VHH binders against Flagellar brake protein YcgR (ycgR). Designs and how they scored, part 5

Target 1, 263 residues: Flagellar brake protein YcgR (ycgR), of Thauera aminoaromatica (c4kar8)
Amino acid sequence: MAELSTPSPASPAPLDGGRGDELEKFTLRGARQILQLLQDLITHRGLITAHTGGGHSFMTAVLKVDEERGRVVLDPSPDPQANRRALAAPRLTCVTQLDGIRIQFPLVGLGEGQDKGRPALFAPLPAEMLRLQRREFYRLQVPLAHELSCLLKAEDLARKPVEVSARVIDIGAGGVAVVVPTGAAEFVIGGTLPACRLALPDGEPIELDLEVRNLNRQTQRNGTEQLRVGLRFAALPRAADTRIQRYIFKTERALNAKARGGL

## First folded at step 1 (VHH)

Design s33 (framework vhh_7zox_3)
Fold by ESMFold2-Fast, scan of step 1:
Structure s33 (fold): chain B 263 residues (1-263), chain A 121 residues (1-121)
Amino acid sequence: as target 1 above (263 residues)
Amino acid sequence: DVQLVESGGGLVQPGGSLRLSCVASGFTFSYYDMGWVRQAPGKGLEWVSDISTGGDTGYADSVKGRFAISRDNAKNTLYLQMNRLKPEDTAVYYCAATEYVYGSGSYEDYAGQGTQVTVSS
């Protein structure tokens, strides 16, 4: 851009070096993490756009992960020309999205064959996968020191109202994950908990409605049981959204500064 | 309970226009990436267009310059403006949304029942 000397790009220099560092944080390289993410794409039938280069792409899906042979099985295109371009390409760039999370991964060494008598494309497992939520910078694993809590308005086994103070372990733009002792209350997936109170470190508790999305019972190493409850924000007001986003951003900046010795 | 209800499909002549709508309920619409996918008779699913929470849009090469995706977060509605329609655009069009299920580490995709678009003379 300068009239004077410019660096020579062997590859296009990242126009935003800060984002390059951020993308590295969201790049999965662990075999178990990659297998889990691919399985999630299979389970939720994620539609994948596979870019073959030269402005060409086709729609596909992961049909199967063959862990023993270290490969993925993909749905071929109904267009034979698209399949020929894919097989000729030195690399496919696969892009998909789940809940605003951009998932991108390379496939190298694509081949064709059959899986259970049906045409299929095969490739070795990717060595890396990018999992970048566009709102990832607004998702936070809550520090234990913050003692973040949510007062849940729920029902017991006899359907009588109870209030449970739950520890918030994860918070994002769309919801929270909390931990409660097993048996403290009964939760039903899809059920709404009205007028719950989310206590952030600064200010008055935020009153909001939460929808139960997930229940996971965990047995701790000491034999005690805890229930992990995933809760979605229902009809979150703009002012409440702003406060939650501000808490997440402020806390992430503080954690990053602490890691750099800026305590 | 997540619900996506598509409308606006129908029979149209080549060169004509249609506007598809998708009314969402049961979730916080403004927090979801939304999109349109289609399935022509005897074919697989084809991605048509998507729009992010921030308004960034993407389009399949086959529809780029002819279709426009938009969203109205106040009305929980996703739109697809379809111009200069071709016989090749004949398909069932599905509205799609995705959700990350907090606490589980899993994702859930939601799609409507679809709306039929037929382009013929």
Scores: ipSAE 0.000, ipTM 0.154, lowest interface PAE 14.4, mean pLDDT 75

Design s34 (framework vhh_7n9e_1)
Fold by ESMFold2-Fast, scan of step 1:
Parts: sequence; C-alpha cells; structure tokens
Structure s34 (fold): chain B 263 residues (1-263), chain A 122 residues (1-122)
Amino acid sequence: as target 1 above (263 residues)
Amino acid sequence: DVQLVESGGGLVQAGGSLRLSCAASGFTFSDYYMYWGRQAPGKGREWVSGISSSGGSTAYASSVKGRFTISRDNAKNTLYLQMNNLKPEDTALYYCAADEGWFGELLYYDYWGQGTQVTVSS
C-alpha cells in the first residue's frame, strides 16, 4: 500500500546537495574571459537587472569597459531613488542572459559621475562572473506578443483568498517569473500557491502548485516600478513538463529563425 | 536532508541588542552562501543580510546597515546575526537561508529555516 505523507504547502524546497560544487565550474575568474564576456554584453545590448538588496533592483546596461582604469561603466536609472539605493548598496548583484545562457556577477564600490558629458555609474571590474551553460538554468524571455499569463491562487493582506492574473516574463524547466499588479496579493518567500493555472498558447491552462522563491521591486528603464515574483514548479506532472518544454523549444526555434531571417 | 534551526530571538526594548544563531546540518556548510531574511506581520519577506562561504564577503539591506553584523563559524556549522540598536520596525520572524552561490541571493534561496521571533518594544 502506498501511503503518501501530505506535503505541507508552506514547506520550502530542500537544498539540492552538490549544486555548489557544480556552480564552481561555471565561474569565470580569468581577467581575459571576464573582459570578453562584458564586451559581449555591450555588443548584444544585453539588459541587466541590478539587484541592490532589500528586494529592490533596477534595469541597466554595460555602456563601456574601461580596461586602462579597470572599471565598467553602467547606464544609470532615470529614477533618482533607484540610483541612490545602488550607490548606498555594499554590492550589486547583476543578472542578465545572452542566447539563453544565464550570466551573473557582483559589482562592489559603485560610484557616479559622467561619461562624455552624460550621467553614468562606475564600478571596478568584477573578480568573477557566473556563466551557466546547463539547460536547467535556461530561461526563455517570453515574447510580449504571446500574452502569456499565470492565474495565481494567493492571499490578500487580510489573508483572504484572491485570484490574480500575472504576466509571465520568463519561463524555464524549473519555474516562471511573473509581474503582478501593485497591491493585488501578498507573497511569502517559501510559501506555496496551490492550483495556479499557467496559460500556454496551445491547449487548456496547466494547473500547477507554485512555490514563491523571490520577490523583487524592479525599476524599469522608463522609471516605472513593478513587482516581479519568481515561482518554482513544486510538483510538475510529466504531461505539464512536456508541454512547457515544447513551448520553450518552439518559441526559441521561432525566435532563432526570425533572427536569421533578419541577418 | 537540509536542516536549518534558528534561535536567539525574544523580546527586547528599543535600543537593545540580540544575537541570532542558525545551526545547519545535512549539507557541507562551508561550501554555501548563507543569508538572513525576515518577515513582519502583514509584510512580504525582506532580505536582511548575506555572507559568502569563506566569510570574506558580506552584504546588508539599507534598513539594517551599520546596526547588524552577519558572521559564520564553519567549524561549528553556525551562522550568526548580531543585532544592535534595535527598533520597533525590526519586529519580525527572522529566517536563515542557504544557497549554492552569491549570484542567487535575490533570485533563488534554495532553503529557509522555520524562523525565530524578534519583538522590539518601544
């Protein structure tokens, strides 16, 4: 007889033992490799989410790498408060993606000034950069035209059940990131949202249990702030996994075909 | 199995100090970045502080910078948070968390403990 322990919906995901050892092999520490990767971010106009701590971030980009002075030049936010948070932060955690490869790096010692008469942020070159090549770390940036949404079963500030339709901004094998309307619901990191519905373009919505992994108030390049919620697939049925992977594959293939047609 | 057990919370008057501890087991503690987060009633979880696997790098939320100090003892598999000049606004359930790297601090905390309650009276 198969007896199942009823899983606690509020239980956080256990740490995947051995992942720390695996990440070391994806960490770049060579000066030449770091400079090349930063230059690739400039060449491909890679947008960077710079996390300033306390659940705050802003959208930036690498404008220039100054090899002689050993520093990077970043695009400041049009929101003065976002720039003040960044300058006050002991470090920034910068996250971006190139061709489906997740790239992360710390910046310490941020300052402000001007580059060729325009406001800029400056930081010493990072001593290390993470470049994740494994498929399970891949995140598809969802095309706006797909209007992908996830209906979240959450709670409001009074702990009353509420349904909120959230726009899906990225999706991977392990979860989704969504944008939620301001004040629509309260989220607890490590909390479980049961029976949420992920709407993919082809077929019925997929019913999923989602675990809240992160909360981030992101200042966009236009100065607008939005709440972004990272959600992990807690228990993914095989049929749902197949549909999600198929959507990712087809969308990536279509985006690659469009890029090749433009070249 | 990863287990994180927080302790050291309690009731303290404004201006007072507390030291929180997190006992870790089930993983190689010295290979992981460690974090403190908190949640006050009616608020979402807030990141408080982080420390690298070696203890050589630390970071703090603006709200606690200069008042709180994160540290670790890898020989004892224990994480600490020294909290000074406590304010009523610091009242929250404080959680210990582990992650495979510094790069994941705001995107993916793999595990959170059950928490220890800190209440600051005015």
Scores: ipSAE 0.000, ipTM 0.134, lowest interface PAE 13.9, mean pLDDT 78

Design s35 (framework vhh_7yz9_2)
Fold by ESMFold2-Fast, scan of step 1:
Structure s35 (fold): chain B 263 residues (1-263), chain A 121 residues (1-121)
Amino acid sequence: as target 1 above (263 residues)
Amino acid sequence: QWQLVESGGGLVQAGGSLRLSCTASGFTVSSNYMGWYRQTAGNEREWVAFIYSGGSTTYADSVKGRFTISRDNAKNTVYLQMNSLKPEDTAVYYCAKDIYYGSGSYEFDYWGQGTPVTVSS
C-alpha cells in the first residue's frame, strides 16, 4: 500500500533515448513492491526454478521474508550437489509464475544455515524483480493429467536421426518446455528440429519446426534430475497458433475454476 | 529496442589473434548475461563464451585456453579476445543478450548482425 516517493539506492539507471530495454518497463525496484511480490509468492505457494548457471537449476520456494535482516529464506534442495552448485554460483536467477504472470529475479550472496532448526538457504533481498506482462512471456504449467507430449525429431550422439517423445511441462505463445529422457538425444542451442509433432488433447497432432533455445538440468524437489529443453515455435501457422491459444485459455479457465470453486 | 553491433572480424593466418567488439545500445552490458556465438556454413549456431552480470565467465571446450571474454562497462561493450586461431575457428561471430526463460538462462532474444572471421592456413 505504501507509495515510495523518494529515490532508493536501488533506483534504476537511465536507459537510452527513452525507448530503452523492453525488459526495463517490467522491472520493479521499489522496496515495498518487492516485499509484497515475495510475500505473494509465499501466500500462493509459488514454486521457483533457481538457475545456478552452466545449464543447471533446482526447484525451491520462498519460505520467509526476513524484513529486519533484509533477507529471503529459501527451501534447500534435497540433493546436496544442487545446493553446492547454488552456493558456488555468482548469481541465482529465480523464475516463477503468479496468476499467469512470469516473475524473474536475481539473488546474490547466497548462504546456508538453519531456520528454526531446519536447513535453509538465505540471500539478501533482491534489488529488482521482473514482472513480465506480455502474451509472449506467459507460460501455462501443463497439468500432468493432460499427458501432453511432443514427438521430437533430433539426433543421437552419432548424429543419427532419432525420434524422442518428450513430456510438455509448460506452453506459451512462443514455445514449449519439455522433459527429455536421459540419453535419448543430443541438443544444440540454436539448432532446428524439423517436423516435430505436438499432441494436444483435442484433434490431430500439430506438425511444426522447433528451435532449441535453452537446455537445463533441473533438480526436482524430490532430488531427481531432469533434462529440460526450451523450444521456440518456428513459422507457426495461424490455425496451429489458434489451437494452442485455445488450449491455454481453456486450461487456465479450468484451473482457475478448480482453485476458486472449492475443489 | 535492444541493439548489438559487432566489429573486429577479418582475415588472419593460423596462429594469429583478433579481438571482436560488441557495442550495446538500449541496455547495460554489466546488468545482463552476454554471450558470443559463431555459425559456419551447414552447421547450427554454436556458443563460444558467456559472461554473467557478476563478471564470471564460461567457455566452450573448443576454445578454452585460447579465447577470453571481457567487458568495458564505461563503453557498454563486450569483447572476445581470440588467440592461437585455427582454420576451424572460421565463422560469422554473433553477440547476444539473454532473456531468462522458464527452462534456463541461455535463451537469446536479440542478436547482432554478426562479424565474419576467416582463418587461413
Scores: ipSAE 0.000, ipTM 0.186, lowest interface PAE 10.9, mean pLDDT 77

Design s36 (framework vhh_vobarilizumab_d1)
Fold by ESMFold2-Fast, scan of step 1:
Structure s36 (fold): chain B 263 residues (1-263), chain A 121 residues (1-121)
Amino acid sequence: as target 1 above (263 residues)
Amino acid sequence: EVQLVESGGGLVQPGGSLRLSCAASGRTFSSYAMAWYRQAPGKGRELVAGITSGGSTSYADSVKGRFTISRDNAKNTLYLQMNSLRPEDTAVYYCAADFEYSYGLWEYDYWGQGTLVTVSS
């Protein structure tokens, strides 16, 4: 008995962090499940954002799982400073997405060396991996071909108004993450950016207020540093919410169809 | 930007109590989800307790009923009241601050330097 269901557009409620009883249902702790998930990330060549704390991250990937030594092999950054930050960090928080599911896992005890003559980072296998399938946790990684942008109204280092066209790298029901060159603008966590314009394909830009939620300096796989800014939709109109959800669903289906080769 | 400084660690006997404090500098403390993590000798870092900007709390199973996380937004301070301490609670305790937007229960933007808690007879 299939039922017609139309999703109601709504802004997501603020998320509660760290609930042990609620987190447990999303947490993989079995060694076989962890190994399989890491292998899936290798097979799909999933890009991982590794957060080193202090607002710093770099792009990496799982190259290999060494079951005998109980460790994972990661692609090092071409930026030696990013690698030094990672090695000095007490913990990496690794964030990626597979088939629309947000995956996070900690790595502790990061080391460096070589794998088959190439530089590599090594860490013990994570004891747990978080796999979040809840609608409110979903973020679509925006295809580069879509050239999705958000025009931000911000201030520069001298506190003068600037407009920055920022590339949207992910989008969800609650907000967007954008990337800007380091130094293009200064952002204050908790600050509001009024009358920004989100440019979606197939329509007019959406005017909305954005709250700065997080800042992260990211070293890309090519060694280029950029600032990632997490932005929450403030007072999102119903029509805008509908367009954003439609874009997410349409893009997800198109990506799934392309991965399957069609039919 | 926020800077975090932990205090209140020390040596305590089993069954004793300690209160940890985390002083935050910056104008955005009330907007952060806050957490306490710990790292014991020979173990990885683990989440102990979390509190949202709205005041909702969560705890690791090993500390439920013994530890209480709280915040004072007027003082920009996070607290962890630790009661009925056990030798296995021995660890360096870290304060962490995050915005919840990232959907990242594991993404913490800012970390303190830690405070050592030793539970020993």
Scores: ipSAE 0.000, ipTM 0.173, lowest interface PAE 11.9, mean pLDDT 77

Design s37 (framework vhh_7pa5_2)
Fold by ESMFold2-Fast, scan of step 1:
Structure s37 (fold): chain B 263 residues (1-263), chain A 122 residues (1-122)
Amino acid sequence: as target 1 above (263 residues)
Amino acid sequence: QVQLVESGGGMVQPGGSLRLSCAASGFTFSNYDMSWVRRAPGKGPEWVSTISWSGGSTSYADSVKGRFTISRDNAKNTLYLQMNSLKPEDTALYYCTTDYEWELPGYYFDYWGQGTQVTVSS
């Protein structure tokens, strides 16, 4: 399991367009929608991480949208080498967020010049922009006092079935993140864990299928090693979805009331 | 899920002080250099300050050197920016971020902070 664990560096990270392209439903392709989103990034001073490939990126921002010429104007990097890499790249992958919504778009045909006497980078308007709604990717940090758990149906290193009770550390509309002791079971990204049982307050455990989305090996402050597993709800009955949403809403409301010092 | 949440901004008079906080979650905070970046209305982003993963090294933009102090508490996964002797030109939306040269390929749940607004005005 240790061999499958990815000790991830920090964000930013570009979205993978891989097989199945499940992100198509979040992709904007209308010229008007693209223009409006770019203008919104300008208005809210959205910071953008531009990936040039080969593990290289730099921080930028949209300074202007030139609708007449059909192009965007970007703030160049203060690092001349980053700008040279960007100009040489076949594409930039731009990643940002606005009001907690993940936004990603490609830019191809990057050039350099000046805008209002200042150095600038120019690119044609993107043909597509990805806009991932906060609702789908919002994660509630589960209070430790709730002792939320999920019984995972997994396999050990010898491919024998094992059941692991995992602590739920965050939960959203699309899935949960859990922690397990390192070595408790073998997990494979993209693998399905059938008939797992999510224990929420109020009622019987919810039986559901989970897909492994990510793995991260972490050493806790007390020296204990834990594996963090991100799990997507593969198929969620309406009643289960309703119970999960109610738990999230009630817990968020209670946390907000507590933070303000008044119930 | 990687999240960065900024707070502590507000309105102050010239010469005043503010302390910004950035609460980090979803990654091993103590393994990453952290930076503050700001964006004033009508301007591109301006790097403000960076602190190493251990807290042993700091650097500052010339415009804030001697007035701002960056610090971190790895036990609390929190980054700070103490801003003293504030000037009208410090008015901006302030963001915390990991070192922007670092990449995490394939993880679309990454979240950068929304920023916290600092306004210096009489």
Scores: ipSAE 0.000, ipTM 0.204, lowest interface PAE 14.1, mean pLDDT 76

Design s38 (framework vhh_vobarilizumab_d1)
Fold by ESMFold2-Fast, scan of step 1:
Structure s38 (fold): chain B 263 residues (1-263), chain A 122 residues (1-122)
Amino acid sequence: as target 1 above (263 residues)
Amino acid sequence: EVQLVESGGGLVQPGGSLRLSCAASGSIFSIYAMAWYRQAPGKGRELVAGITSGGSTSYADSVKGRFTISRDNAKNTLYLQMNSLRPEDTAVYYCAADYYDSSGYYDEYDYWGQGTLVTVSS
């Protein structure tokens, strides 16, 4: 199957679709580099979106790297159905972010068992990991305290106009990822949502056109399902681009300062 | 998750040969380290032979030179060729799978079959 849509660079969905030549220089294949990167994900409490295929994913995390056994231990979903989908999948595509850098890697041969008497998922160490260092791929995970929202102008199941307030979960130079209430609207990959309004903490909402790039039904770590929508900025006025970049920069600096105990 | 089903056990005379098979389903077989364990009546489980995902083999001293472990990744099957069988080889033989390349003891493997009985007697 070669017909999968290429996700926006700003989307948490997997990068695919003919980027092999560009991505090779960002691919880690050394066993030591792979081990170190997985340990960094543990240290920074990196949340991982594990894509199981068919537009399904679940939230997980690396609990530990078992270097002696050559495997990674993952946090299972509280939803047994998400775990069954993962175990049935021929591969998982894991997508996460570390210090603003997009990280993507495959896991093959997922199994279930126990770690210290608790349920866990196990997989062999990946043979390769993608680590993108370019600013165009940077995604800020939006703090829940910011209550960042985007008012989407979409259509319902009957193709009637509807306005949906969606929570922004990440934001980058090229777009946003949002979560929407189940059944609130219908989205079509490649469709344009005109005159949406992005509400940043400082100032008036930014009016912008958004293109739907990807759709994913995601099982959260608390077991609830949500629809995650990846949206590309179709065109940004310079003033809007500047405000978005300033928000990203200011928020990242505040998060880094807080992590160091400064602020 | 992987399911393992052993076959090929039976009654054989001392000095005879027997070939055990372990069919794997549910996950990709080629990435697992595989092993054969046995448990004789009234004894604990003992490692007989192991094979890594890369094909390296190891054997218990009691079977070295008599038994051969092999795998066929195209058929998702693990084999144990048992030659020059002795009464002390009588046991239930278990197939085991793990993501680790070690041929450890029972507690080191994540997945187990139900076992197949091998009896060596006249």
Scores: ipSAE 0.000, ipTM 0.085, lowest interface PAE 21.4, mean pLDDT 77

Design s39 (framework vhh_7n9e_1)
Fold by ESMFold2-Fast, scan of step 1:
Structure s39 (fold): chain B 263 residues (1-263), chain A 123 residues (1-123)
Amino acid sequence: as target 1 above (263 residues)
Amino acid sequence: DVQLVESGGGLVQAGGSLRLSCAASGFTFSSYWMYWGRQAPGKGREWVSGISGSGGSTAYASSVKGRFTISRDNAKNTLYLQMNNLKPEDTALYYCAAEYTYEDSSGYYFDYWGQGTQVTVSS
């Protein structure tokens, strides 16, 4: 429990932090609302990033809500080390999205066991959940078929310039999240990456300055690890903002049309 | 200047009870999750229990569930751990911790903790 032994930055924070007076109006505290939101995550097969501290997270999902025992049942990581980190953590910060809206909630008192003969993680129902319904918090999960990439201009461990093509996994009005191969470049929270190039399917790459907001080594459901980097648009010209908004709107409409098609 | 001061530890026979207290100052106590952790001789630190700022949510490690009760008095800025049916394996230094979130552009979080109070359970 490194975070309880020495004063240091704890886990890399969610991009927009985890607490604040302004966030109180987005906080759900009603038991019925919390149960409904958890059930919506199950229904939509929402993948959850569970932050376990020390810059580590793993992909999980709510498998069920056990209302009689007052707990959620989570899919454990196939990586035993990720599960050990989670069980040792005093708190998990769970982050997910539903219809592009950021949802965040704490889980305290994680345990392990079995559910119907299969390994499972258990935690008491959260007393509160954040549902961030503002435009600046909206994130579009980028369709795999779009092959959206951002060419990052960064530095390697020897401080030599390096260019990394990173896959964009989500995009919003304020920034993007990307996947970077571990070891490909070094990132510092608060650092600026100048003149990066965001490739949208509808036109020429957009040149942007990006600020590193979050770094997370995420253990995937198949047991592999990847580095996820949250990047804020440090300076966004009106023309670039318009193109990004148009891409988000167009993609959202296309995804909604596919869902209504039932295929 | 965040300060956490634990008290209430001591020597007790197996099957006995102790109540630990943690006096907090330097932050808005009611706004933060509070935790009890412990470190046994020859072992690393382990989490024991946690409680939300309002007291509406509590959680316990499986090893203490049903025997320990966490509570808080926000008017007194004090965290408590009621320990019943103590076992020799509960022997440890018990400390409280507060999760503190800095709202800055880097997004860093810091944990604050006390010096601890020793609990020894004899057979």
Scores: ipSAE 0.000, ipTM 0.168, lowest interface PAE 14.6, mean pLDDT 77

Design s40 (framework vhh_7yz9_2)
Fold by ESMFold2-Fast, scan of step 1:
Structure s40 (fold): chain B 263 residues (1-263), chain A 122 residues (1-122)
Amino acid sequence: as target 1 above (263 residues)
Amino acid sequence: QWQLVESGGGLVQAGGSLRLSCTASGFTFSDYAMGWYRQTAGNEREWVAFISSGGSTTYADSVKGRFTISRDNAKNTVYLQMNSLKPEDTAVYYCARDSEYDFWSGYLEDYWGQGTPVTVSS
């Protein structure tokens, strides 16, 4: 299990969130680069997961960059509680993807108001943005039409075995992210889920041992809450690895072809 | 799920002392650096103290010499001993776990507690 440790924010202004040398290579600090990347997120309608701390997040988007006031304008959640958590948070950690590349950035000093008569959240422009350009960090966003699922072997609140069919939201070389209804099962970070079954299009389900890496209660754009569970492939047989990589490659190529040749 | 639970806040007179505690669950506490932050009404959250997994400590200039951060890995608890308290120390105090890039999920996460209020009367 490979985790990169980063320091906590350590300064009142600006945040002293120094990173390891490996992440520094992917960090953008130029004002022009930051502004251009935010504009690219608007142009491509990039959905953003904004982490508010406490294992909570909500789905948002950059609606506008207000260059005169040095601010980004974000789409608020339809869930008032998600917005309250965001406003109470010391910072939002915003995570998104553009052209298969992971993008992360902090927003500090979140406020609320209106933009053109509509509710909006706003924050100062970030001083840095992380753009992870390495192939090993690539996460395929699973098309909804694929109905990709993973049957998880977990425990309920009473420690009784339960099987949960979870929707696969994204998949990469090292693992999957799944969503489950709140309360469907108990998960603990570092726990192992043995003999889970990943159902890819074409062929029998792949039997895998999965390690729980993270848990997040995510408020969707429609205001509903889902538990997002990040799962690492604890041991991956060569045949399973080949099938997963082939699915990722084939789907990526199909999505790229559709973006170029589709209406 | 992970959890950070702060306690020990309250009302104290200037010159007094308080000890804040933060008990962690849902992760291997000894592997992570821990910190304390505080927020006053109308201001951004600022860091106060930080302790590494190995026990090295750093402090904000405003609290250096007055506050001491420590940890007890057997109890999964980080402490903030606050001495010589000033009215300017009045704030909600938050426990935080060090941010990590999670390779498998592809993102950094912040881990914060719910906060414990501290009021210092003049």
Scores: ipSAE 0.006, ipTM 0.203, lowest interface PAE 10.0, mean pLDDT 80

Design s41 (framework vhh_8fcz_2)
Fold by ESMFold2-Fast, scan of step 1:
Structure s41 (fold): chain B 263 residues (1-263), chain A 123 residues (1-123)
Amino acid sequence: as target 1 above (263 residues)
Amino acid sequence: QVQLVESGGGLVQPGGSLRLSCAASGFTFSSYAMNWVRQPPGKGLEWVSGISYSGGSTTYADSVEGRFTIIRDNDKKMVYLQMTSLKTEDTAVYYCAAGDYEWLSSGYEFDYEGQGTQVTVSS
């Protein structure tokens, strides 16, 4: 059994510490596959976190693929300093998700210019893209309509026991990502939250132990700060694993059916 | 067939107000979070506002907080965006979109999107 760190939307950090050969079977190198995946990102209006190194990143999107010139056109950051860091970087590591599947690709040789009179960033098409489709890497983005929650048993800032109902934003075979208001409870990476209750549709809440894997503080668009917490399933019982997989499969199937019938 | 039809766009002066409407059909409207996103000319999409399926929770981009209000009417299968104190930088095509908005802090994807309605703020 391998221990895997599965990044969530709460922490769109690049995969590192692993070797390229460990990810080889998830790597797309066919030109047509790369073009199709980039076009899917455009069609689904996917936002991309572009890591420029040194802990810096900015939000971008693929605006178009220029197959004739072998280039992608990217939306520049509204922050000029972020664009300067990107242009100075030897490499961008781009991270995004499509249908819960993590996509990661490098861009080398970033330049700036204009597309139809608007500022744009340009880069050669990536020679490879990671598409992490394996069960342990797959994360279902939980529809808000499901109002999926996990009752966390944690401690407040005074170290007193507190129960926090956290909204589940993604779920996979290895864990969940949740959002909690900043200050509602204190979390420590590597800490264990015992006897938490995951509420899935259809049935009793699942009681399980969760390990804190990552923390990300985000200021929401309404100005409130929330904490995004990545949680790993510890000692997951077989029955619980079956129920979680069933929920993921059923929801993925429904979302795929809707995507095919939309627009 | 699934449809989201936006209306209410137009030309308005800075400081003015405008109300956008989105009529939904072909899906179970009350089971979906609803969002407004906009695309300024020549730029990528910017998420503007979201409302939960029940209407119990709303969120706004920092650029519009205090100026815009998102409302839904599940009986009429409508979502609205009330815009006040409009600025020239609010000029964009506005789309309504059904589906998740939590991933929007890092990126986003929606189940359904409309065709958009143009809002132009100029003198």
Scores: ipSAE 0.000, ipTM 0.119, lowest interface PAE 20.8, mean pLDDT 78

